# Designs tried in a protein design chat: miniprotein binders against q56419. Part 53

Target 1, 326 residues: q56419
Amino acid sequence: MEGRTLEEVQEEVFKRHGVLVPKKELEDLAKALEEAGLLLTEKVEARLKEEEEKLKRERPMRLAGLSYPEGEREARAFLEAFRASYPGEGEEARVLLMPHLEPSRVPEVYGAALAALEKTPPPERIYLVGVAHRPLKEKAAALPVPFQTPFGPALPDLPALQALDALLPFELFNTPLAFREEHSLELPLFFLKGRFPEARVLPLLVARRSPELGEALKVVLRDFPGLLVLAVDLSHVGPRFGDTPLTRTLAEEARRRDLGFLERLAEGEPEAALAFLGANPTRIDGVEVVASLLPLLRERKGKVLAHRLDLEAPTLSAVGAGTLVL

## First folded at step 19 (miniprotein)

Design io13
Fold by ESMFold2, fold request of step 21:
Structure io13 (fold): chain B 326 residues (1-326), chain A 108 residues (1-108)
Amino acid sequence: as target 1 above (326 residues)
Amino acid sequence: GDLIERLEELAEEVIRYLKEHGEEELAREIEEQIKDIIEALKSGDTESAIEIFTELAETIARLLHRLGAPEELMQKISWLIYDVARRLGMSPRQIYDLSKRFSRAISR
């Protein structure tokens, strides 16, 4: 282990995959890896450094052919199909909350996001704020490189990113490896780039709430206007996430928590939305992003366009996803 | 030091592009401004170096944008400018304003 305690590894596995692995199982695995000589070696460290250097130049697609088509023509048809999954009309968004859950699991929720984008004037830039599923060296991070998509590269807005970095009390351009497999940026970006092919992007991750990020972004957005996107999922319930098997009661609670959270955000009351969750017993993963971005969410009224609590039958678990425009 | 090396790298990239596109007089003007920055730094006049650099960075952004410089070069130059600004010891506000000037210079 790279100097991490087993408790820290356990926390990371839960953060990244939403499951709690008993400490004894981690201890047995660590011992087996050490005995087999597979635990962190010179080759592994050199490989990670090589990958890190590549990420300083570009972020390639990781989910093409898995979550969305690789070819542009097929990708365009894919977007149309998802838009059709939500037959309603959207509303112009200054701020858009959308999921990062696998698109095929919540097609109408992504369709609602597309409907909102149809009503939204093409922005010069998109502030894409996802949830870090790997640890960051700081509370938040950015990867200021082109992100590849089937619609061409999503170019970074370097001046805006550099302006943001200058205002933060920590280095914003940290932890490039955390972006390597980060689906909370890649999946929403597919939809955003498809609808706004000329927009530049600020690809941001939050690991832990940062009031400093929200205050800095409020300043940056004034001088570098654009679309703010919170790419977050909602409740995570069931055995995969440390609960008992999903019951109707647990699912109803998760749905109530999801909708109550979204509705309070739609009222321009992000502090009330967070307070409503209390200890966050259904593990809404948007809380750290919302808590970071309070200055940008206050007094901004809007509308919940869609919500689904999607069942994972094999794991007896569920994940919530929603679309909110402000 | 390393600051001067970054300034020289910035100069080389910009001047090479300008010369390749027939802008010999502009290349000489950029070279002289880089020289002025280095001279200010060697004399310990960091304030003058920052002032000259700030104007130079905006000028570089406008010139390269006007000439249709490829995105790869624009990103490299943006990073070199940011790195130099930090090594000059510019304040967070000065760096923020520089980034804003650069952004406006590369827009229509």
Scores: ipSAE 0.816, ipTM 0.935, lowest interface PAE 0.7, mean pLDDT 91
Fold by OpenDDE base, fold request of step 21:
Structure io13 (fold): chain B 326 residues (1-326), chain A 108 residues (1-108)
Amino acid sequence: as target 1 above (326 residues)
Amino acid sequence: GDLIERLEELAEEVIRYLKEHGEEELAREIEEQIKDIIEALKSGDTESAIEIFTELAETIARLLHRLGAPEELMQKISWLIYDVARRLGMSPRQIYDLSKRFSRAISR
């Protein structure tokens, strides 16, 4: 009833439909709607609880057949095509910054990531740090379960995850439902699992900057060596993000911010990269991830392999994506 | 009560697997060590319990890995060990070190 009285509803129905519904019938309907609403809420809660219990065992694919092929053969052909979209050679990565945007939007950026992975010795484990697009209970979270991929399950490194949890002042294993549909992990993981089938994974999400995460990971990486992957997008500009439609000026500013951020990271100056963004007026997605991982990014020199600002024509909006190796 | 129950669950899973694979002697050794931990806990000697448990956890990890235990079992055992460690009141450093030992024991 949206806070309306029964009399107001009765009057509105009369005005709209020319029918005077008796108050008793409205009362019965209101009660029935309330009961139905409560029942729906209980069913939704039960379903969410069931999904949460399933996430204790595995994280199923959500974007198979949409963003990437479900079948292994087709998935391998997909990887090869994306690699072919980048004409250059990669470099060995100890840290890889790559996008989590819809792959079809920025194929050459993912291709650059694949090129870097070709030059990277197979790691024992991959620290995959994504962006939480849903609220987390804590600043960061992990889901310590197998993630399904077309190449088989990406298995968790439980000892390394437990070691990380032990060093954090908060429970790392929080908010499992935030991982259910989180594409910032699923999309990069497709490429990573396809290239490194035997690597264990630490699926991490950052919602807010956590200096504690970076300090803890610095210790963990010493004893549990592996590839660090930052799965982050760059600028988000246009109407979808609260701006006017994309103009040349807005696109130039987005590119300037993206490239200025990546270049400073490539120079081993992550604090300078953050300072360069200031209030982050073009909404670079990966800022909280980078701010959390400062101890791991300092003094590392690298190379920007690719960058694209991709136009989403239906919304006249654009998203930046880049690939950086350190 | 909850600590002992989790420790017994860990023991049961490991001992069952070892017996199923013909490792009866190792299963008996594990059972004896579990009894020693429980006895230490009953006597209030938590330090001794933590020490025995830490060595046992590493041994379990190594044995199961060597025998080619399935991933599902390894994950279950990893969590049981972690839960027991927390319930024993192990420090963050002790848990970290245990996790490090476990990881090394299962490295190929």
Scores: ipSAE 0.882, ipTM 0.956, lowest interface PAE 0.5, mean pLDDT 92
Fold by ESMFold2, fold request of step 21:
Structure io13 (fold): chain B 326 residues (1-326), chain A 108 residues (1-108)
Amino acid sequence: as target 1 above (326 residues)
Amino acid sequence: GDLIERLEELAEEVIRYLKEHGEEELAREIEEQIKDIIEALKSGDTESAIEIFTELAETIARLLHRLGAPEELMQKISWLIYDVARRLGMSPRQIYDLSKRFSRAISR
């Protein structure tokens, strides 16, 4: 038991087993256990430093063979199948909201994004803004390195990223380990790189709303024009998310919140979209991104192309995904 | 000390590439400008160092782009320029403008 002196341990062992263990032996054991704990901590720290150094050079694919094909030929066929899942026409996007949910769960929502990209002139660069699923040292971060895809590396737009970093009151290039497993960038990037293979990328994450980021991006986009992509999911409801079991009423509320949010964004009213959510009872995960990017979303009218609240039968839960063009 | 080390690293990378491509005169001109920046810094004339560096950075970007420098070198040079600009104490606006100039120099 913790909190006991070595003498108390010695006495307890003697009372139970009739053996008196010298205090020296108990002291040696305690020291060895402490040293072993320090060695494990040092091993983990060294591993993390090694991974951090690797991420300063490139970000490898982590979802190839799991969420999308690893081979280029199969990856192009995958894109075609997803486009075919959405029978409608897209519209030109200056701003695109698209999901980062597992593609196979919402194929027509990704298909709608591809339909929008078909109508969009190839941009010089893509501002890809995802949701940090791991803590960041700051409100937002970027990883200014090539991101590997089946279509080749998505190269960073270093001058634009450096211009953005210069305008922020915090270091933009922080927390590289948070990008190691970040699917909110990798999954949308697969579709974006497949359609715009020559575009450079600004891979950005938001952990907490940052008005400073939105104001800085407004300045940067004027001198470094490109496609702004909000890579966000919508409602998260049910037991997997700390909720009651999914019922028809909860699903209807989640759908109502998702569509009301998207429709207000489509009217160029991002503040009204956020206010409509109130306390965000269905946990739309795009809120921090939208709240950061208000200056870029105001007065931009557009259209909701697709929406799906996707059921997770095993967990009695659901996640919403949508495609919005502004 | 650390700033001068970064300037020398920038110079070495650029000059090596220029010499490998037969641009001996341009390599000599770059070396002289780096020397001028270092001398300005040693004399405490940071304002002159910033002005010379700003012109040099644009020149480097233009030259390496014209010569078809590989992506790896362009990225390394972009980072060295950015790091030097910050260590020189250039303002956020000055660094932003430098990044914009660099971007324009490496695009068509």
Scores: ipSAE 0.838, ipTM 0.942, lowest interface PAE 0.6, mean pLDDT 91
Fold by OpenDDE base, fold request of step 21:
Structure io13 (fold): chain B 326 residues (1-326), chain A 108 residues (1-108)
Amino acid sequence: as target 1 above (326 residues)
Amino acid sequence: GDLIERLEELAEEVIRYLKEHGEEELAREIEEQIKDIIEALKSGDTESAIEIFTELAETIARLLHRLGAPEELMQKISWLIYDVARRLGMSPRQIYDLSKRFSRAISR
């Protein structure tokens, strides 16, 4: 009814179809639609509750058979192919910034991440910090359950997660449904689990900058050492993101912003990296993650291993991806 | 009431596993320590309860790890310990220390 009165709807039906529908019949139909809507809402709520209860035990794969192979053998071949797509050598990482974009779009960037992981001693635990593409109740959240992968479950480091929660001024274990379809964790985790099958994981999401998270993690990382992984994309430009279709000028600006951001991070100057972005006109995805992790990124020098601005041709939009080791 | 129930649940899970693996003496020792915690709580001596619980939690972690307890049980026990710690009103520092001790107990 889109805010129209029943009389207006009756008049419109009469004008279009030459049939005068009694007002009572329209009222009955509106009521039936409302009842059907309520039933749908109740069913949706019941389903969401069921999914939330399941997420207390495990996070199932959502992108298996779509973004990566479901079978272990095929998944291993997938890893090897992605590694082969990057011709360079990696460096040992204490901090790894890598993408969470669809792997097929930026294979060499994931290949660079794999190259870095080859030079990295197997960590006891991986702090995997992704971007929340859905609202969180708090600035950040964790899901302290096994994440399914083709290589077996990525098991949580519960003591380290609990230690982190204890140091935060908010409940870390919030908004479990935000993790259900969050690809910013699932896609990087495929590569990480494939390379480090025995590593425990701390799956974290950031929705808004949390200085408290960075300060707490700095303490936790001292007592619970591990690899820190920032699973973030870079610029998002074009019609999907509110811009005009990709042009040479827009692409050059996106690349300039991406590389300028990554280079300043590589110099150990994360505040300078954020300042360089200003209002973030090209919508670098990882800005809130980096802003949350400043204490962990300061004075760490590293290297940019790969960067790509990938065109999505059907939408004339592009997304930046990069791999940085610190 | 909720704290005691969670503590009893923790005790039941651990004691069951220990008995199933022939560790009857250890099961009795844990049962005794749980009783001591409950008595401390009933007397209003929360500090003593926290102290006994902290040591017990580390002991449980070490024992279950040494016996090769399955991952699902270890996760359940970890959460029960954490839930009890929160309900005891342990400070952030006390919970942090407990988590650190637990982690060390299961890494050896």
Scores: ipSAE 0.883, ipTM 0.956, lowest interface PAE 0.5, mean pLDDT 92

Design io19
Fold by ESMFold2, fold request of step 21:
Structure io19 (fold): chain B 326 residues (1-326), chain A 108 residues (1-108)
Amino acid sequence: as target 1 above (326 residues)
Amino acid sequence: GDLIERLEELAEEVIRYLKEHGEEELAREIEEQIKDIIEALKSGDTESAIEIFTELAETIARLLHRLGAPEELMQKVSWLVYDVARRLGMSPRQIYDLSKRFSRAISR
């Protein structure tokens, strides 16, 4: 029972209904309910174990046919259309910040990322750092398996992942189920794999800021050079996120905070970028990732290529997305 | 016990592939080095076991890469090497350096 003894239940039943249920019968009922709950838990646990074992071999596409085309030819055309939505030129990236918001909502922001990748020499590997939308057992996690894409499997860089794991004070390869539906890796990966089909990937998630992750990654990146990608969204404002309906004032504040954050990152001042947000009243999504990666962002100057605060008409809410090259 | 089982699994995977590709002498050299590691472990000389294993892992990586081993085998071997390194009690720095050596061997 929920915090009550069987005697208390028996007394309450008698008080309310005038019937004294023998303690043995209440014990039998409680046992039967627990056994039924245990069987449901066992069935769920068995199914989750099956999914976990599958995820230890590969991570299949979950958003093909929903957010991007399933076929390679159509996927290639999709990339070309997105690049065309950003008429500007990119710049070479050693670090790229890009969104994980639904691509059709912010096509020119993803287009700006493609423009930056166009100027970037093909890396041997990509450190793809997303935001965990499910709890992790630790502050951060990796899933060291092939991620399927329309452009073929994005193969893991196992030696680099193992080197990273060795330097961390926690097991990096934790919580495989958190990756099952994680769009913050899958959506950016579509664009990255399409542009760099030979690059290996370190698929990483941050749940809570980890200074240890940033320090370890700085060491690993020196010996295993590659492209660092922060796959993060910006402001989340409006009723879906606990605010009043979106107003011009709230939207302008969100835009101002998004751009102020990005501009301070572009100046090589990630601590100042975090301080600028204070209590983060517009709920910029990238804070925990940036806070983890401070050693990799300090004194690295660059440029904001694109930004949009995109309206969700049905919810009168908005989400910000940006592209930053460092 | 469990460490020796992992070492033997690593050896089996690599030796099978080497023999399939006509590398009988290299397969025998791998077998002998595995035997040396196991004997060092049985005598309590963990430092020698780690030294021999580190050189063996790099050699395996280079050989399999040169022979064009399929990705599935390379991934399995990479995991077996990592598992053995941890069971040998290698320090975080030793494991990091091993991973770096393995990576360099399969890049060239």
Scores: ipSAE 0.852, ipTM 0.948, lowest interface PAE 0.6, mean pLDDT 92
Fold by OpenDDE base, look of step 19:
Structure io19 (fold): chain B 326 residues (1-326), chain A 108 residues (1-108)
Amino acid sequence: as target 1 above (326 residues)
Amino acid sequence: GDLIERLEELAEEVIRYLKEHGEEELAREIEEQIKDIIEALKSGDTESAIEIFTELAETIARLLHRLGAPEELMQKVSWLVYDVARRLGMSPRQIYDLSKRFSRAISR
């Protein structure tokens, strides 16, 4: 029925089936379909509203049993295996950039993050800044509720979240449904909660660059000290992302972009890192996060611990992942 | 009306917990402070209301923390405090400072 008149539908039915359906019956059917569509929409809306109300209490695991083990014992073994996949030693982190890609794709990159966390004194709180893969009502958002993990709930730091909200020109506590299935927080949080079980968490999402967020967080971090974690992926190249299949040339360009970005961040030059990307032709995921957190990244020197461009063979596409300590 | 209702809800949650734990005197003190805030609001003295409330919120946070109040109650109280602060028309700076005080009060 897409764009066809009732008369055209009637004619088509007549041509196909030799039956002339009265216009009134077609109108009634169209109305019934419309009513059914409306009913479905209402049901969907009601369900979304219910889910939103649930998210006022807690954020359940969505990837348990898929991306990581649901059981605590198995989850601990998972952490150890990932740590073992990185042969190096970490460094103390004040800022940690780590991936949010499916862990099995880049185990050594997550292993590097764990290595850094081993050298990091237990923080009172973790500022976990992820990428919004769904639209937000504002440039950034927070979900101020417990996040479920195999290691128990990651509890929010409500006073720090409220302090942050107070300094922002927009409502921070917006778009709770965007957090429901957001893996950019859930996956990193597994590793963070496993390492720092007592740390409170500030789950933050960035959809668009917000200089205000970085300035506000700079103030908040002074009074509410903690570990800053940027949960971001790097380049996204290949057919899934609108490119040709991965070639050596495309992979080399993605790696160049990823490493050039990370290295400039490691030098304490986040503006130079952004400038290096230009129009971001390889679609580095973390650009809006980094752009929002410039005040917190400036003049902080650190080290790139790991990088991988991981091939998704079925789609001949690749995603970059890295671990950076500042 | 909505401000007073939220303030009363905060009072009820805190007073109930205190009474359940044998802290009847503290419960009475909280009740008196809530009354003072309401009276200040009724008289149009919002500044006094904010001052009393700020001190009360910090006191509540310390008391509940010291008594080992459950996380669920602490979260509920934190949100009620924040909601009241916003409804009082507290400035961003005042809310920020309140949050700092609250955080310090519940720190080990």
Scores: ipSAE 0.895, ipTM 0.961, lowest interface PAE 0.4, mean pLDDT 92
Fold by ESMFold2, last read:
Structure io19 (fold): chain B 326 residues (1-326), chain A 108 residues (1-108)
Amino acid sequence: as target 1 above (326 residues)
Amino acid sequence: GDLIERLEELAEEVIRYLKEHGEEELAREIEEQIKDIIEALKSGDTESAIEIFTELAETIARLLHRLGAPEELMQKVSWLVYDVARRLGMSPRQIYDLSKRFSRAISR
């Protein structure tokens, strides 16, 4: 009864079933459904509050057995297979840009990230900055709890997180339910924890660009040095994202924008990278993260290790993924 | 009121662990410093309370780390310290510096 009048419902029932249901009975049914819906809503709200309280203690794996193996032995083999998908050598990273797209779709892009991590001294901590796929109460958020992985819990760096929170003009520890299903943290974290099992983590999400976050992180990173990871995808094109079906021209445009963006970042010119995208017509996922982190990206030169624009044939759409070291 | 409750909770957790590990003298010293903070607060000397608390928090972090305190206790203490610092009205810079000192005290 999503916006239909009782008379319309009565008429439809008669046309379909040959039975005329008195208006009073339809009114009683509608009232009963409304009351049942309210009761169900109250039960759902209580359940969400319970989930929120659980998330204040830990963040469990949501994609084990779906995107990566649950068992540690199998997970180590999975990492090795992904590394093998990229035959090249990496370079040391102080900043790593890597995807959060389903790993099986872009194996060599994740493999390139692993190659970079091989050349990177084990950090004391990892600043993992993902993209919020659910609304946040603020521009950015963190969930300062252990994230479970097949390699054991990825422990939070609480002092670094608290130092960051203290410098921000908003509560950093907000919106815990937004982390419940957030793959932009879980998928990269699997690879990072597998390679750096002793590192602590700052699990961060950006919903909307925050210059305040970048300035605060620049201060925190000075005193709490670590690896900065931008866990972002690139172009999103095709009908799933509001475009016409994928054409050769649209795909070529998406690749050009992805690579032009990455190359300008690799030149230490993040403002130029953003300006290159203009209105961002191919919906590069990383723009809000990059726009937040400008102070950490300026003058830092590096190299693009990998890129793929991966086709979603059933939806006639594509998503770009890349690996950049700075 | 609520600040004092948080301070007493911090003290309780730390003192219990110290006593369980035979550190009765250190437990008494922590208890005395908590009392000094509370006395400073009751006399309106917030600056002294902050100074004593900052030294205490770093000492607690060092002691618990040295004694191999379990991760769950370290996390609870870290949160109590942060909560107390905010309720004391410490500035963003003071809380930042406290967090840095705490971090260094629990690493090697």
Scores: ipSAE 0.853, ipTM 0.948, lowest interface PAE 0.6, mean pLDDT 92
Fold by OpenDDE base, fold request of step 21:
Structure io19 (fold): chain B 326 residues (1-326), chain A 108 residues (1-108)
Amino acid sequence: as target 1 above (326 residues)
Amino acid sequence: GDLIERLEELAEEVIRYLKEHGEEELAREIEEQIKDIIEALKSGDTESAIEIFTELAETIARLLHRLGAPEELMQKVSWLVYDVARRLGMSPRQIYDLSKRFSRAISR
């Protein structure tokens, strides 16, 4: 009833319909709606609990048949097509920054990531660090279960995850429901699993900058070697994100911010990359991830392989995506 | 009570698998080590319990890996080992070292 009194509702019904509904009937209806709302809440809670229990065993695909093919054969053809969309050659990666945007929007950027992976020896494990688009209980989290892919399950590296948890001042295994629909892990993982079918995975999410995570991972990576993947998008500009419709000026600023960020990372200066963004007026998505991983990015020189600012025409908004090898 | 229950669950899972694969002697050895851990805990010698458990966990990891244990069992055992380690009050360094040893045991 949005703060209206029963008398006000009665008057409105009378004015609109010429019927005087007794106050008691309105009270009964309000009570029935409240009871129905409570029942709905209980059902939602029960469903969430069931989904949380399922997430103790596996993380199912959510975007299969939508963002990528569900079938393995079709998925392999999809990988080949994306690789073909990038005409260049890759470089060996110890750290890979790649997008998590809808693949069809930035095929050549994913193609550049695949090109880098072609030059990368198969890792024993992949540290996949995504962006939490939902709140986490802690600054960062992990989901230590198999992630389903068209190429079979991406299996967790439990010992490495446990080692990481041991070094953190907070419980790493928190907020499992945040992983349920998190595309920042699912989309990159498709490409990673397709290229490295035997690699174990550490699926990590960052909600807020955690210097502790970077320091802990620096120790863990020494004893548990692997490929570090930052699954991050870049600028988010336009009406969907609180700006005016995309203009040439806004697009140029987004590109300047994206490229300036990536170039400083490529120079091994992650603090300079963060400082360059300042208040982050174009809302680069990966800021909290990079800020968390500073110890792992320092002094690593690399190359920007691809960048795109992709227009979402229906909303006149744009998202930046890039591929960086370190 | 909860620690002992988790330790017994770990023992049951491993011993069952070993017996199913004809490794009766190894199953008995594990059972004996579990008893030693429980006795150490009952006596208040947590340090000895942690030491025996750390070596046992590595041994379990190596044995299951060598026998080609299914991934589901390996994951279950890994979690039970981790849960027991936490409940034992192992330090971050001790848990880290245990995880490192476990990883090495299953990578060969």
Scores: ipSAE 0.887, ipTM 0.957, lowest interface PAE 0.4, mean pLDDT 92

